# VH-VL binders against o27280: the designs that were tried, part 299

Target 1, 266 residues: o27280
Amino acid sequence: MDSMNVPEVLEIKRIVEESESVKTFIFSWDFRREVRPGQFVMVWDFRDEKPMSVSLIDPVRSEIGISIRRVGEFTDRVHGLSEGDLLGIRGPYGRGFELMGRDILLVGGGIGMAPLAALADEATARGMRVDALVAARTADELLFLDRLEAAGVNISTCTDDGSCGFKGFAHERLLTLEENHDMAAVCGPEPMMFQVMRILDERDVPAQLSLERYMKCAVGICGQCCLDDTGFRVCAEGPVFWSQELSRVREFGRYRRDPAGRRVPW

## First folded at step 11 (VH-VL)

Design Y36 (framework fv_acasunlimab)
Fold by ESMFold2-Fast, scan of step 11:
Formats: sequence, structure tokens, C-alpha cells
Structure Y36 (fold): chain C 266 residues (1-266), chain A 118 residues (1-118), chain B 108 residues (1-108)
Amino acid sequence: as target 1 above (266 residues)
Amino acid sequence: EVQLLEPGGGLVQPGGSLRLSCEASGFTFSRYWMSWVRQAPGKGLEWVSAISTGGKSTFYADSVRGRFTISRDSSKNTLFLQMSSLRAEDTAVYYCAKWYVGRAFDIWGQGTLVTVSS
Amino acid sequence: SYVLTQPPSVSVAPGQTARITCGGNNIGSESVHWYQQKPGQAPVLVVYEDSERPSGLPERFSGSNSGNTATLTISRVEAGDEADYYCQVYDDSSDHYVFGGGTKLTVL
């Protein structure tokens, strides 16, 4: 039997309030089960199970962190938990981010900064120069700025409403920033990622993008993944894809699926 | 149609220099990291050097660092390997190779033989 | 330096399944790529990102990767599959591409 596919009941060691809608839950972790930035775990509250990206990977303290945004019944229940309470965790699953080169651009929107925060830690530990563009709707939805700054990351911000940094969208801010990176990693709302990918492709920057909706496909649960007839199979690959792969998926950045399988525009 | 052509190669004496070139056609050369991979007679594949898309970052195997220089000219769709202080152990077929997803190589040159001998 | 270990040779009868292994520390956390090389020819990518096939490649080629071992599987082997096979990863700690030593597949 694969021990990664059996939920382990873990005690919530610490809870960090990242914002009014986001909390990071920290657990002791046995790093004989290797975890990479960009991978996710299945979080089980003994009623329902949901995929969550790993936002903290700390082998020195033997801890992982999982950042959860409050968006529905499951996440509301989990947000109601306290230190000492129990959750089931299984994984990790999926393909993590793959680093190459001497410098990296991170572009994160909202909760999409969670897996990128873990990647920033790994990239800085590896000796890469890290530039991060952190985007959100409002200033209070910008996540992990203090953690990124403490890690030595060069930070640019933008908010849709102009409450912090550049007023506008991530792709608009990116057009004003220097172009010279060996690679990039992107995570956030799919329309944002699509626009950012187009700019990075034009700049000849190889990029990886993390797609939340393909996390269930990676574990064989295909309720929210989409496959266009482009010659590319997405159900076994996610959640992290190279931009060269995503350009072949017609639905990326244009449509999503609701729970009934109907196409809805972004 | 999509190809990498290596017109260089030859016989050179120990301590000598040689520049290899690799001409790309049928794809947008500027978009991809490029590498040189070599293979000594009867031996396996050995990665030699890589260059980022903009050419600002270059990487070398320990065996060639300080002796070889990789460069690119995107206006000419050409990758170069300047080899200096050549040794008998550098005798190999040299392939240029194009980056692919996951950091693989999907397109390879035909290979060019470099013989280092007196 | 990161090291990939392959058996030097594997023999298989036509129509049978060949399995070529690639050993590496925590290789299951890496993307593994496989190349076929015939005498006097450049290598050809046959499997990338552990299990993906390039377009136009026979369905007989497949791959897997977990723990400390990646495997290239060639089902219903044909005489034309006789070649050297190399696994490859990218070692991000050194920015080096790493190849295995190669496996000579002999079709009896």
C-alpha cells in the first residue's frame, strides 16, 4: 500500500491569521514524505475532503503549513477550528514547481500567493534572485508580504482598487517591470494567469502556472477539471504546468465549468 | 522542417581551440533555453553547457568550466560553443539540443565530431 | 553530483515487455525524461515528464516514476526497438542536466 493515499490524523499545531479571510494551519510533518512547493494535500475534516496547496515547507522545524481561504461550507468549518483540533491530511500530490536558472519572477494573485510563498522560500534557499509581483483586489487581500520581505524577495504590489501599490491588474503592472528573468512561476485567478502568460511568452520567459481546478484530476477525482480537444490531456498532469503546455488548452483563461459541467465565462 | 544543423567540428591538437555552431530553423529559436550535450566514442551522453533565452545566464559541467563558453545570437538563430584548452578527453560527438517542458530535450542536432589528438 | 543509475544492458524477446530502470535519490520528486539512440544517430525523446509521450510515438512506450526508481516500459517489443536508452533529469541544486549511463536493449 502507498502510505501517501492513507489520511493521517494530525493536530493543528499553530494557526496564523493571514487576513480576515485567510488562515494558515501548521502541522508537524515527517519529511521522509518529501513535499515540494506547488504540491497539494487533501484536507479531511471528517465530513468532507478538499485539496489545499502547501504554503509552508520547513524541514528544520519539521512543519508544513496549509493556507485556506474562507469560500464555502467546508472552509467555514475548518476556519472555526482551534489549535489542538484534529484534521486528516493525505498526500502530497501533484507535480511541484521546477526551478531552473539564477533568477525567478513570481506572479501571485490573492490566495495564489500561498504556493508561491513556499516556492519563494525554496528559491531563496537555493540562491536565486527572487522578484515577486503580488496582486489582489484590495490591500488587505495582499498575502505574505512580510514573509516574502523577510526572505529577501524583491516585492512589487498591485491592487485593482489602488489601495496599495500600482492601481490595476497584475498583467498591467508586469508591463512596467523589467523583463529579464530565467524563469517565472504564476498562480492566481485563471484570467490573470492567462494575461500574465501571454506577456511572459512574448518576453521569451519560460513559465510554470498552477491551476487549482486541476488538483482533483491529479488524484483521480475529475469533478472540476476540463479537457479541450487540443491533443493535450490535463487530468493526470496538474496542478503545475509549463506555459508551453497550457497554450494548447482552449478553456484556459476563457471558460470554466460549474458543478453541473456547464461552461461559464470567467 | 524543424531542425538544428551543426556545420562545425574537426580535428584539433591538445591545447587548441575550436568553435562549434548550431543553426536553428522551423521554430522560434529565441524562446528556448539551448544546450550542448556530448558523447565520447562508445560512451554515454554527457551534458556540457546551457544558456538561457536572453543569453545572460550560462551554465557549465564541472569538466569544461573555465575552458568552454556558450553563447547565442538570436538574430541569426545560432547557438555557439567556443572550446579552448582542448584535451584528449574532450573527443566526442557534440549535439546541440533544444529545451522542452520539464527540462527535457525534444529537438537535437545531427551531431558534430570533435577529435582532439596530436 | 547527482547520479542516475541504469543497468548496462537488458535483453528481451520480440513481443515481450522490456523494463529499463533509472535509479536516483528521491527521483520520484523529479521529472524524468527518456531518450532512444540508435547507432550513428542523434537521441530521440521517447518519454518526457515521467509518463508523457511525444506526438507520433508508439503507444508501446510508457513511463513511471516513484520513490527512488523511474522505469521506461516498452511493450510488445519489436526488432526496431533495439537501441541504447538514456534517462535524464535536471538537478536544480547545481543547474545541471544529468543523464544516466545508458542501457543497451538487445532484442533476441
Scores: ipSAE 0.792, ipTM 0.900, lowest interface PAE 0.9, mean pLDDT 88

Design Y37 (framework fv_acasunlimab)
Fold by ESMFold2-Fast, scan of step 11:
Structure Y37 (fold): chain C 266 residues (1-266), chain A 118 residues (1-118), chain B 108 residues (1-108)
Amino acid sequence: as target 1 above (266 residues)
Amino acid sequence: EVQLLEPGGGLVQPGGSLRLSCEASGFTFSRYWMSWVRQAPGKGLEWVSAISTGGKSTFYADSVRGRFTISRDSSKNTLFLQMSSLRAEDTAVYYCAKWYYGRAFDIWGQGTLVTVSS
Amino acid sequence: SYVLTQPPSVSVAPGQTARITCGGNNIGSESVHWYQQKPGQAPVLVVYEDSERPSGLPERFSGSNSGNTATLTISRVEAGDEADYYCQVYDDSSDHYVFGGGTKLTVL
């Protein structure tokens, strides 16, 4: 038996309100059990279990943070919890982001900034120059700007409605940014990631992308964790993939799958 | 075909210099980090140096830092290793190698023997 | 600096399974790659990202990685598998590629 497959019941130490729809839940963590940016944990509220990306990794304080967006019944219940309440945590699962080089570009959309915020902390601690493009539909959905600024990250923003920064989509803003990074990491809605990947490939920037939507396969039956064409099992081989791996996947950026495994256009 | 071609090595005296080259064909050279890996006679593989896609970032093993310089010329699809202040311990077969997923090496040159001896 | 430890040699009979280990501190959190090298030849990538195989390589080669040990498994060993095998990781804290010392597989 693997201890990672048994939930550890942890007390919510602190809750940070990131936005009206996003909260970060902070827990004490024993870092003899390693966790890396890009990995996820299964969060159990004693009724249901859902995968959540780790958004804060703080070995100095012995804490991890899990950022949760309110999108349904489970997340509504978890948002109703208070400091001192208990949650079950198991994991971490998946492969984390892999760093290389002296500078990195982060491109995040919405809640996709959560794993990238943890990566930004690791990259800056490693001595990398970090540029972040933070994208959202509106200004109030931009996440982690204060945390990124505190970490020394060079921040660019864009919103679909123009309420903060560049008016437009992440890939449109990316076209106006410098092309000199040793690597990039991307997390957000799949159509955004597809457009960003295409630009980074043309610029000869090796990129890693996190397929957060497929992390839900860890809650469902094993067969739902495969990508079309490649047979990648996201919970075993992802959620983070190199762009050259994803360029071969016919589904990426074009289709999603419903709970029955059927292809549905975005 | 996808390949890395190293045109040959040489014999050099201690304290001398030598430049190695590695010519790429069959893939878009400019899109990949490149490395040099060496192997002393009868010994294991030892990573020597790496260079980013744009050539702006370079990395070196502690044993060669300050003595070796890695560079690339994307217009010629060529990787270089300029070796100076050579020591007997630098005697090895030198391989150029192409980056692959997870930071592996999928394509290797045939190797070029560098002998440092008086 | 990060260190990878391999046994210097492993012997196996034809048709049996060979297992070559690669030890490293928390290596289970790293991507481990494996190379086969025959005398006078350049290394050949046989397993990457812990358990993936390059196109065209036989399914007899497989890998696993957990805790402090990564393992290359060669099933139904053939005489042609006799070679030196090297594990490799990238130490992202130093931007260094790290190789294990190598394991000589002898097929008796």
Scores: ipSAE 0.724, ipTM 0.858, lowest interface PAE 1.0, mean pLDDT 87

Design Y38 (framework fv_acasunlimab)
Fold by ESMFold2-Fast, scan of step 11:
Structure Y38 (fold): chain C 266 residues (1-266), chain A 118 residues (1-118), chain B 108 residues (1-108)
Amino acid sequence: as target 1 above (266 residues)
Amino acid sequence: EVQLLEPGGGLVQPGGSLRLSCEASGFTFSRYWMSWVRQAPGKGLEWVSAISTGGKSTFYADSVRGRFTISRDSSKNTLFLQMSSLRAEDTAVYYCAKWYRGRAFDIWGQGTLVTVSS
Amino acid sequence: SYVLTQPPSVSVAPGQTARITCGGNNIGSESVHWYQQKPGQAPVLVVYEDSERPSGLPERFSGSNSGNTATLTISRVEAGDEADYYCQVYDDSSDHYVFGGGTKLTVL
């Protein structure tokens, strides 16, 4: 058996409370199993298994971090755990973000900042200039601002309600930012990513978008793997896709599929 | 049809200059990083230069830095390589190549022979 | 500066499996791509991102990548597979594309 397909039972070394609804769980990690920003792991609480993006990659401390938002039964149980408790981790899975060029724009919404925080660390370590647009519904849901600032990232914020930074949506804020970047990475709610992608496409900025809903498909355990206008298994190449690939996919930003394959509006 | 067409090439003396061009069709040229890759007679592939979509960032192999200049004109769907201070070692077939995911090259030009000889 | 090492030649009989290796320090952490080049022709992408195949390519071509070695595997080799094969990665530290030296596949 490949080591990536066998769950390893790991002790929760540290828990960081990022917000009222988000916690980062930190584990010791053997970096003989390399992990890259944009990849995910399967987190097993000994009842259910769910895909979670890696939000911290620290080879110096031999630690990996996984940020989890409380949204249902599984995440509620995991949020109830304490330091010293055990979780099963297997992976990593999926393709990570690619880095090219001298500067990168990160656009993150809510928990979508988790994989982008790990990417920001790698990009700054490479000597890239990093600009981040951090979006959330309210100020208390903006994530990783202190971490991004400590890494030397140039930060812009926006909130739907205007409680911090620009009042409005990420794509509206992006229209006021005129910097030309060598590449971009986007992660957040699919409608936000769709609008951001359109602006970046018009600016000829190649963008990578992380589609969380395809993570399970990448390990072959869900029915959402095929997009109806491609005929291919999108999850086999995901969850990170280039904007050039997504521009030809009609369902992106318009509807999703449930486990039975039925179209569901966003 | 997706293709890259490379007119140009030729014979030039050491120390001379030559400009290569590569015309793209069948895809949205302005959305992709582009590269030049060369191959000396009987030798392997060697990456030469790359350019970002907007043309503001350019990258060069150590062997050509300061002598070659990559540029693009997205309104004409054309990639250029301006070669100066040419050396015998620059003799090669030059390919333009389109970026693909993973930082691969999926579409290649037919190749243009550049011969640097006295 | 990153270096990729390929054997200069590999020989295989028709119908057998050919394996072409690409050695690099911690190459398993990189995305490895493979190109086929026939005499007088431009290279053709045959495997990308370690193990993915472009549309229209035969399933006989496959790839793997772990540790310090990536491998291109060609099953049920045909005479038409005789060509030079190149591996390629992108070196993130230098923003350079790096090619291996190439392997000539001879089908005897």
Scores: ipSAE 0.574, ipTM 0.826, lowest interface PAE 2.3, mean pLDDT 88

Design Y39 (framework fv_acasunlimab)
Fold by ESMFold2-Fast, scan of step 11:
Structure Y39 (fold): chain C 266 residues (1-266), chain A 118 residues (1-118), chain B 108 residues (1-108)
Amino acid sequence: as target 1 above (266 residues)
Amino acid sequence: EVQLLEPGGGLVQPGGSLRLSCEASGFTFSRYWMSWVRQAPGKGLEWVSAISTGGKSTFYADSVRGRFTISRDSSKNTLFLQMSSLRAEDTAVYYCAKWYKGRAFDIWGQGTLVTVSS
Amino acid sequence: SYVLTQPPSVSVAPGQTARITCGGNNIGSESVHWYQQKPGQAPVLVVYEDSERPSGLPERFSGSNSGNTATLTISRVEAGDEADYYCQVYDDSSDHYVFGGGTKLTVL
């Protein structure tokens, strides 16, 4: 659509420091262009364009937020910006999460909590009971805990190094949680999502997983943007997939692609 | 083969009760939300009830709330609808239907006729 | 409660394009699904999530959804397309599935 494929130059209204490496950039947004949790936008700094998940959707304040982790040249430049500076935003793109039922489990790792924070807001506004398992390498990398608590979310944490909550990985913590949910949403490193998916499948909890691999392609037009066995295109059919779809993909959780498109073990 | 089989309905008098069943095959029944959708003779489709995968959450249309109970037995791949206090207005073909993404229904039973009449 | 409005009938000549509308307040913000039902048969999903088509369905079936109207479009209509068509959404406020009243498509 014309409105979705042309970057709109927006002023950075507010910046929230989520951690030493993550910032949320907040923009005024006209909700005649609908945005749903799980969708992403292309962020343009007038030099490069990168895909970023929407982490805040606030129709009451007419705002969206985009959370960006500092990992390279583009994100370093964006992190150097201040309130009042301009960025180009194109989108939204992709399928959002769907909600139904009385309760939902969110399992997020690192920056994967960004799209899940937006989903938590929608789920709580809908009157659902929300349980979140927030995972990170260290306590300083746990994201959105204050925001989730303010929204009334029941929070469990785990860190690889044991600096906060359960010492271990998300799937190990999930095994100690015996409650079943009407549905789940998962976002984080692919190996984490694979392990979590296996547990939720065994528990018959329908799960949606957000895959951010190859999202530099706004349109899934090449073989490198597809999942091998099924031909799913992250940009066109994703980034949100149901666990039933991903359980049939040999590559998910086992292999990644290098810049040449070759399969490499995780 | 992927299918939902409904073994048959019946004739029941007003105020009576009847239990419908729907047996799933060809897919992992326990992983999907299930619904009942009905259609009165010559009328349109009307959603009746839905149940979560674990059976702990159930939902009902206003017209049947308090009278119908949806349940499932995942070990037998079977969905049930227990109907009580039946009214002439409940006369319809009842379909079981499987959840699909977007909250659609991709697989439907063949339909079971329930006639409520004296 | 959310209400979906469909015309009771639509007529079309073979080879032409049929358009069946589904009206609802701000329906463009909902995911709309479409079902085809032939006499004596269960409904068949023909379009889901506004415009997606299930595997095995002809590309002649397409959908759109914007503002207050969703539309099922059937191009190059064939005699075998004669059926009742239903739109459907999920009402988040009540956790209810909502169907339109149905449209009978007659191929002349």
Scores: ipSAE 0.579, ipTM 0.818, lowest interface PAE 2.1, mean pLDDT 87

Design Y4 (framework fv_acasunlimab)
Fold by ESMFold2-Fast, scan of step 11:
Structure Y4 (fold): chain C 266 residues (1-266), chain A 118 residues (1-118), chain B 108 residues (1-108)
Amino acid sequence: as target 1 above (266 residues)
Amino acid sequence: EVQLLEPGGGLVQPGGSLRLSCEASGFTFSRYWMSWVRQAPGKGLEWVSLISTGGKSTFYADSVRGRFTISRDSSKNTLFLQMSSLRAEDTAVYYCAKWYIGRAFDIWGQGTLVTVSS
Amino acid sequence: SYVLTQPPSVSVAPGQTARITCGGNNIGSESVHWYQQKPGQAPVLVVYEDSERPSGLPERFSGSNSGNTATLTISRVEAGDEADYYCQVYDDSSDHYVFGGGTKLTVL
């Protein structure tokens, strides 16, 4: 038995409403169990458990934060909870982001900005220069702008509808930004990440991409954790992958697999 | 058949220069970060330098920074290490190596001996 | 500046289990990789990301990593396993790839 695999029942200390569909749940955490940006935890509401990325890591206050988007029955139930209510948390799991160099780019789409916000905190604390491209469908869905600004991050925004910043998609906005980063970290919808990866590859910027749909697989929970063209398992190596590993994978950005292993287009 | 072949090496006087090359075959060279790792006679492995896929991002060990330059020509599937201001302590077998998951090196060249001596 | 410490040598009888350690401050938070190098040959990756094994490597090779010590375990040791073994991590504070000093495995 591994104590990391036993859920701790934790009290919701604070809830931050990030948008109409996203909340950050903050818990006290014992940092004798380390957690790094890009890792996830299993959140248990005493009926179901789901993987959620860690969006805040604060060892000084002994707190972690988990940002959850309302997308189904489980997340609807969790969003109905209040400060003082209980959730089961176990982990952390998965491979976190690795920082390299001195100047880094973060590209986050929607809720994908959550694990990147934690990474931005670590990078700025280490004295790195951080540029963040924050993308969403509308201005109301841009996440963590105030937190990133307070950390000293250089922020660019884009929205599909043009309600804030550049009008267009993340990869279109990226084409207008300078090409001088030592590495990039990318998290968001898989089609967005695929387009961003192509541009970063052309610019010779090493990139790490978080495949959120495979967080569950990183702990070995399901058998659909294999990328078609590479033969390596996401469960063993994910959810964070380097762009050079993904560039030859036919599945990435084009289709995903359902629980039966069938291809489902994006 | 995945290979890294390192023609070159040789004897160089202290203060001299030498360029090493590493020719890749059996994989798509342009898609992978590449590294140089050296090993002095009877000693352990020491990382020297790393280059990104397009050759614009380069990283160096403190012991060689400012003296060595890593570069690549992806159209020729070739990695280079330009060494200048060579010192006796640069005497080593130099391996080119392909970067792998977790920042490991999964494919290594056969190594080329560089001897810095008068 | 990050330093990996390996014992200079380890001896084991054929058929027994060899354990080669790699010590580093809080190394359990790093991904540790292991290389085998036989005389006159290039290094060969035998374990990556603490415990993963490259395709084609014998099942006898395994790894673990926790706290301040990573360990390469070679079970049912054969004469052909006699080699130098190196651990390696990436030190993200300095952007450097760090190798241990190496351990010579002797099969008696």
Scores: ipSAE 0.058, ipTM 0.609, lowest interface PAE 7.6, mean pLDDT 85

Design Y40 (framework fv_acasunlimab)
Fold by ESMFold2-Fast, scan of step 11:
Structure Y40 (fold): chain C 266 residues (1-266), chain A 118 residues (1-118), chain B 108 residues (1-108)
Amino acid sequence: as target 1 above (266 residues)
Amino acid sequence: EVQLLEPGGGLVQPGGSLRLSCEASGFTFSRYWMSWVRQAPGKGLEWVSAISTGGKSTFYADSVRGRFTISRDSSKNTLFLQMSSLRAEDTAVYYCAKWYISRAFDIWGQGTLVTVSS
Amino acid sequence: SYVLTQPPSVSVAPGQTARITCGGNNIGSESVHWYQQKPGQAPVLVVYEDSERPSGLPERFSGSNSGNTATLTISRVEAGDEADYYCQVYDDSSDHYVFGGGTKLTVL
């Protein structure tokens, strides 16, 4: 379908303020263009286009939600919009999460909880037991706790400053959890995801990790996302990767690439 | 190096029981979900059962639910399928298979023939 | 209750291209895997995740998946490619692995 690569101009139906820095923009969506948790869309404000993960998928109401953190000029402009204003949306793009087993662990850091919130909705609707470890710098940056609770998710929290839940990092909290899971899904800052993946690998839990930096590669516009030993295939298959794919990649969690494609340490 | 060896199989009377085993070598068995897949003579592949890495979660095709039990012993690198209340329609070659990326199967056993007949 | 539909047989001349289809409702949203099985042998994974190849497999094998149809394509077919081919997905809603009925490829 050619229509997947042409932005559709959609009206902002509803805006939910998730935190001081995060808003969820809700749009009517035609589900002939199917959307799965872990996929992203390109959001166009008629000046710039940025990839954003889908955080709400509601076929019953025919709605999708896109959660956006205020981090720069584009997101500042989008945060200034009101219900009734227009945005261009194209997609969905990328490989979504795959659900496996009966007991699933979600580990999210900051805005990384956005795609995991959509996954939690699907998993609980299927009757799965869902445990979520929600991590942030402070209590005010913990996202989607009310939505996860409403869905029946078992929630553990951690904050760097100890303002809510365990005081420490996600991987430190994970080491204190005795739950066994059939699979895990992880999304957040890459250093956090690397540490979490190592623990899950040691516990023989297959994990899927969503890498924001590979979203543009999924639409074929950025070669910088290619990993050293896997080439263009890894770029094409993102943003969600199995831990088995990433554990063989020397770059993951150790290097990033600047706009010129050069390796720089985290 | 990497292999799955199935030493079981045989002829069983209808209503009888049989236990299949599958021994893994050349990879870290405890790290992977495992499955049983069967193939009746002249027919296609049919998934039978799957087990999680720790053995706590088990899944069954509707045709075998309540009659078959999948289990594993990671200390012995062995996967099992306990088959009970066997029917003629359970006659098939049974393969053990190792999980791969996106729930593919990359390593298969050689297959064990189970015949349910008098 | 997800069902994968394959043609029971496909014939192709040596050196030509064989295409084996796997039909399923919205199969384009699934990861499709393909297996080759020769008489008396266990299946061999030839394509996974729609289009990826295991190490050591000839580059003549390729795959695609969109809409309601996934396709295994074998270019420059050789007599040794004669086998049964099966597609496979995982049905998340039932926690079941689902195989297609199989396609017998004949190379004449």
Scores: ipSAE 0.250, ipTM 0.709, lowest interface PAE 4.9, mean pLDDT 86

Design Y41 (framework fv_acasunlimab)
Fold by ESMFold2-Fast, scan of step 11:
Structure Y41 (fold): chain C 266 residues (1-266), chain A 118 residues (1-118), chain B 108 residues (1-108)
Amino acid sequence: as target 1 above (266 residues)
Amino acid sequence: EVQLLEPGGGLVQPGGSLRLSCEASGFTFSRYWMSWVRQAPGKGLEWVSAISTGGKSTFYADSVRGRFTISRDSSKNTLFLQMSSLRAEDTAVYYCAKWYIARAFDIWGQGTLVTVSS
Amino acid sequence: SYVLTQPPSVSVAPGQTARITCGGNNIGSESVHWYQQKPGQAPVLVVYEDSERPSGLPERFSGSNSGNTATLTISRVEAGDEADYYCQVYDDSSDHYVFGGGTKLTVL
């Protein structure tokens, strides 16, 4: 794809505070280089480069948005930037979500709602009926509810602590929703995605799941980018996988890999 | 064995009707979208119709919309295509095909010839 | 509606490499699938999702997809590879499956 190109240095046009821990950074974008929901870019702060999913795709305004959760040194530095500051952006990379049918269920956990928010925009523009199950640990961590509502999305919420909507986990809430969909898209913590996938498989709903694992390089040569049994590389062959292909991966939902490539249980 | 079996086919006058069937075995039929794809003699593949797993959503190529109806019976593992108002241009071998990853087709029926002529 | 363009024919000698192209607007952002069809037979999936190969298929079959062109590559061609080859995508905007016109591969 675009993996051999140098990063383009772009100005931060606008910053939206989504929550205490999440910000969306908006950049002008030349859409001769197409971007699809589910794809990611490499964000370079002139010290380190990290993959970030695209959360806003706006060809009318010629803008893209990248939503970043504060979780470590790199993201802390990026959160300290202001409008007018510069970041290097390389990409897009990876396979985006693929739509089919007349209605879609989105199931997002935490920051996993970021790529699904971009997908919701595309699905509604396409004329699909969109139902979104938005999950978080607490009400303050639910993301993009106003944006989804403005787009005409039917929203269900759940929080682990019961501070908003259903009290419980995403898969528990999904079991109380008896609607059938032509397809689904899921993004969030891997244990959540595994349980949601099992329910969707039982309901005969084809699903796509996005693996939002951190990578050390865009070419997928590090251990964190490789899945067991199938050899899939998230940056080259993902991050979006159909449930039929992901169900063959032994490590999905069972264990992950540490920086050295060693198996670690969830 | 994993297979799709298409009994039938035939000769029909223009304006006539015909129903095709496709029986699935060796996989869980109810889990997959199904399609009909046709091929006119000496010509290429042309997608005709698709149906969602539960049968609630159906899709048609512009050339057959309003004339053909796709349906499924998961209890019998069978896919159907009801063809009405047939035209000479509908003459083709009709294949049923099973959905695969990224909207490919991994399993195809053997094909059934439908000839529309006077 | 979306249109896929293939050359009508390609000729190759045994043991050489055949390349069959599939042109489409921004096709590099789509999943492209390839089918082999021999006379009187149903199509057989040989490459899916641009470059993935179904179980049991020879590694001589490979695919790539970027920009406006997807390519099916058949290395070390054998007489048994003689067939028509079709590319296919799904058009999200219309919920239509789209096939290319087909390419006849002749092995001389």
Scores: ipSAE 0.797, ipTM 0.900, lowest interface PAE 0.9, mean pLDDT 88

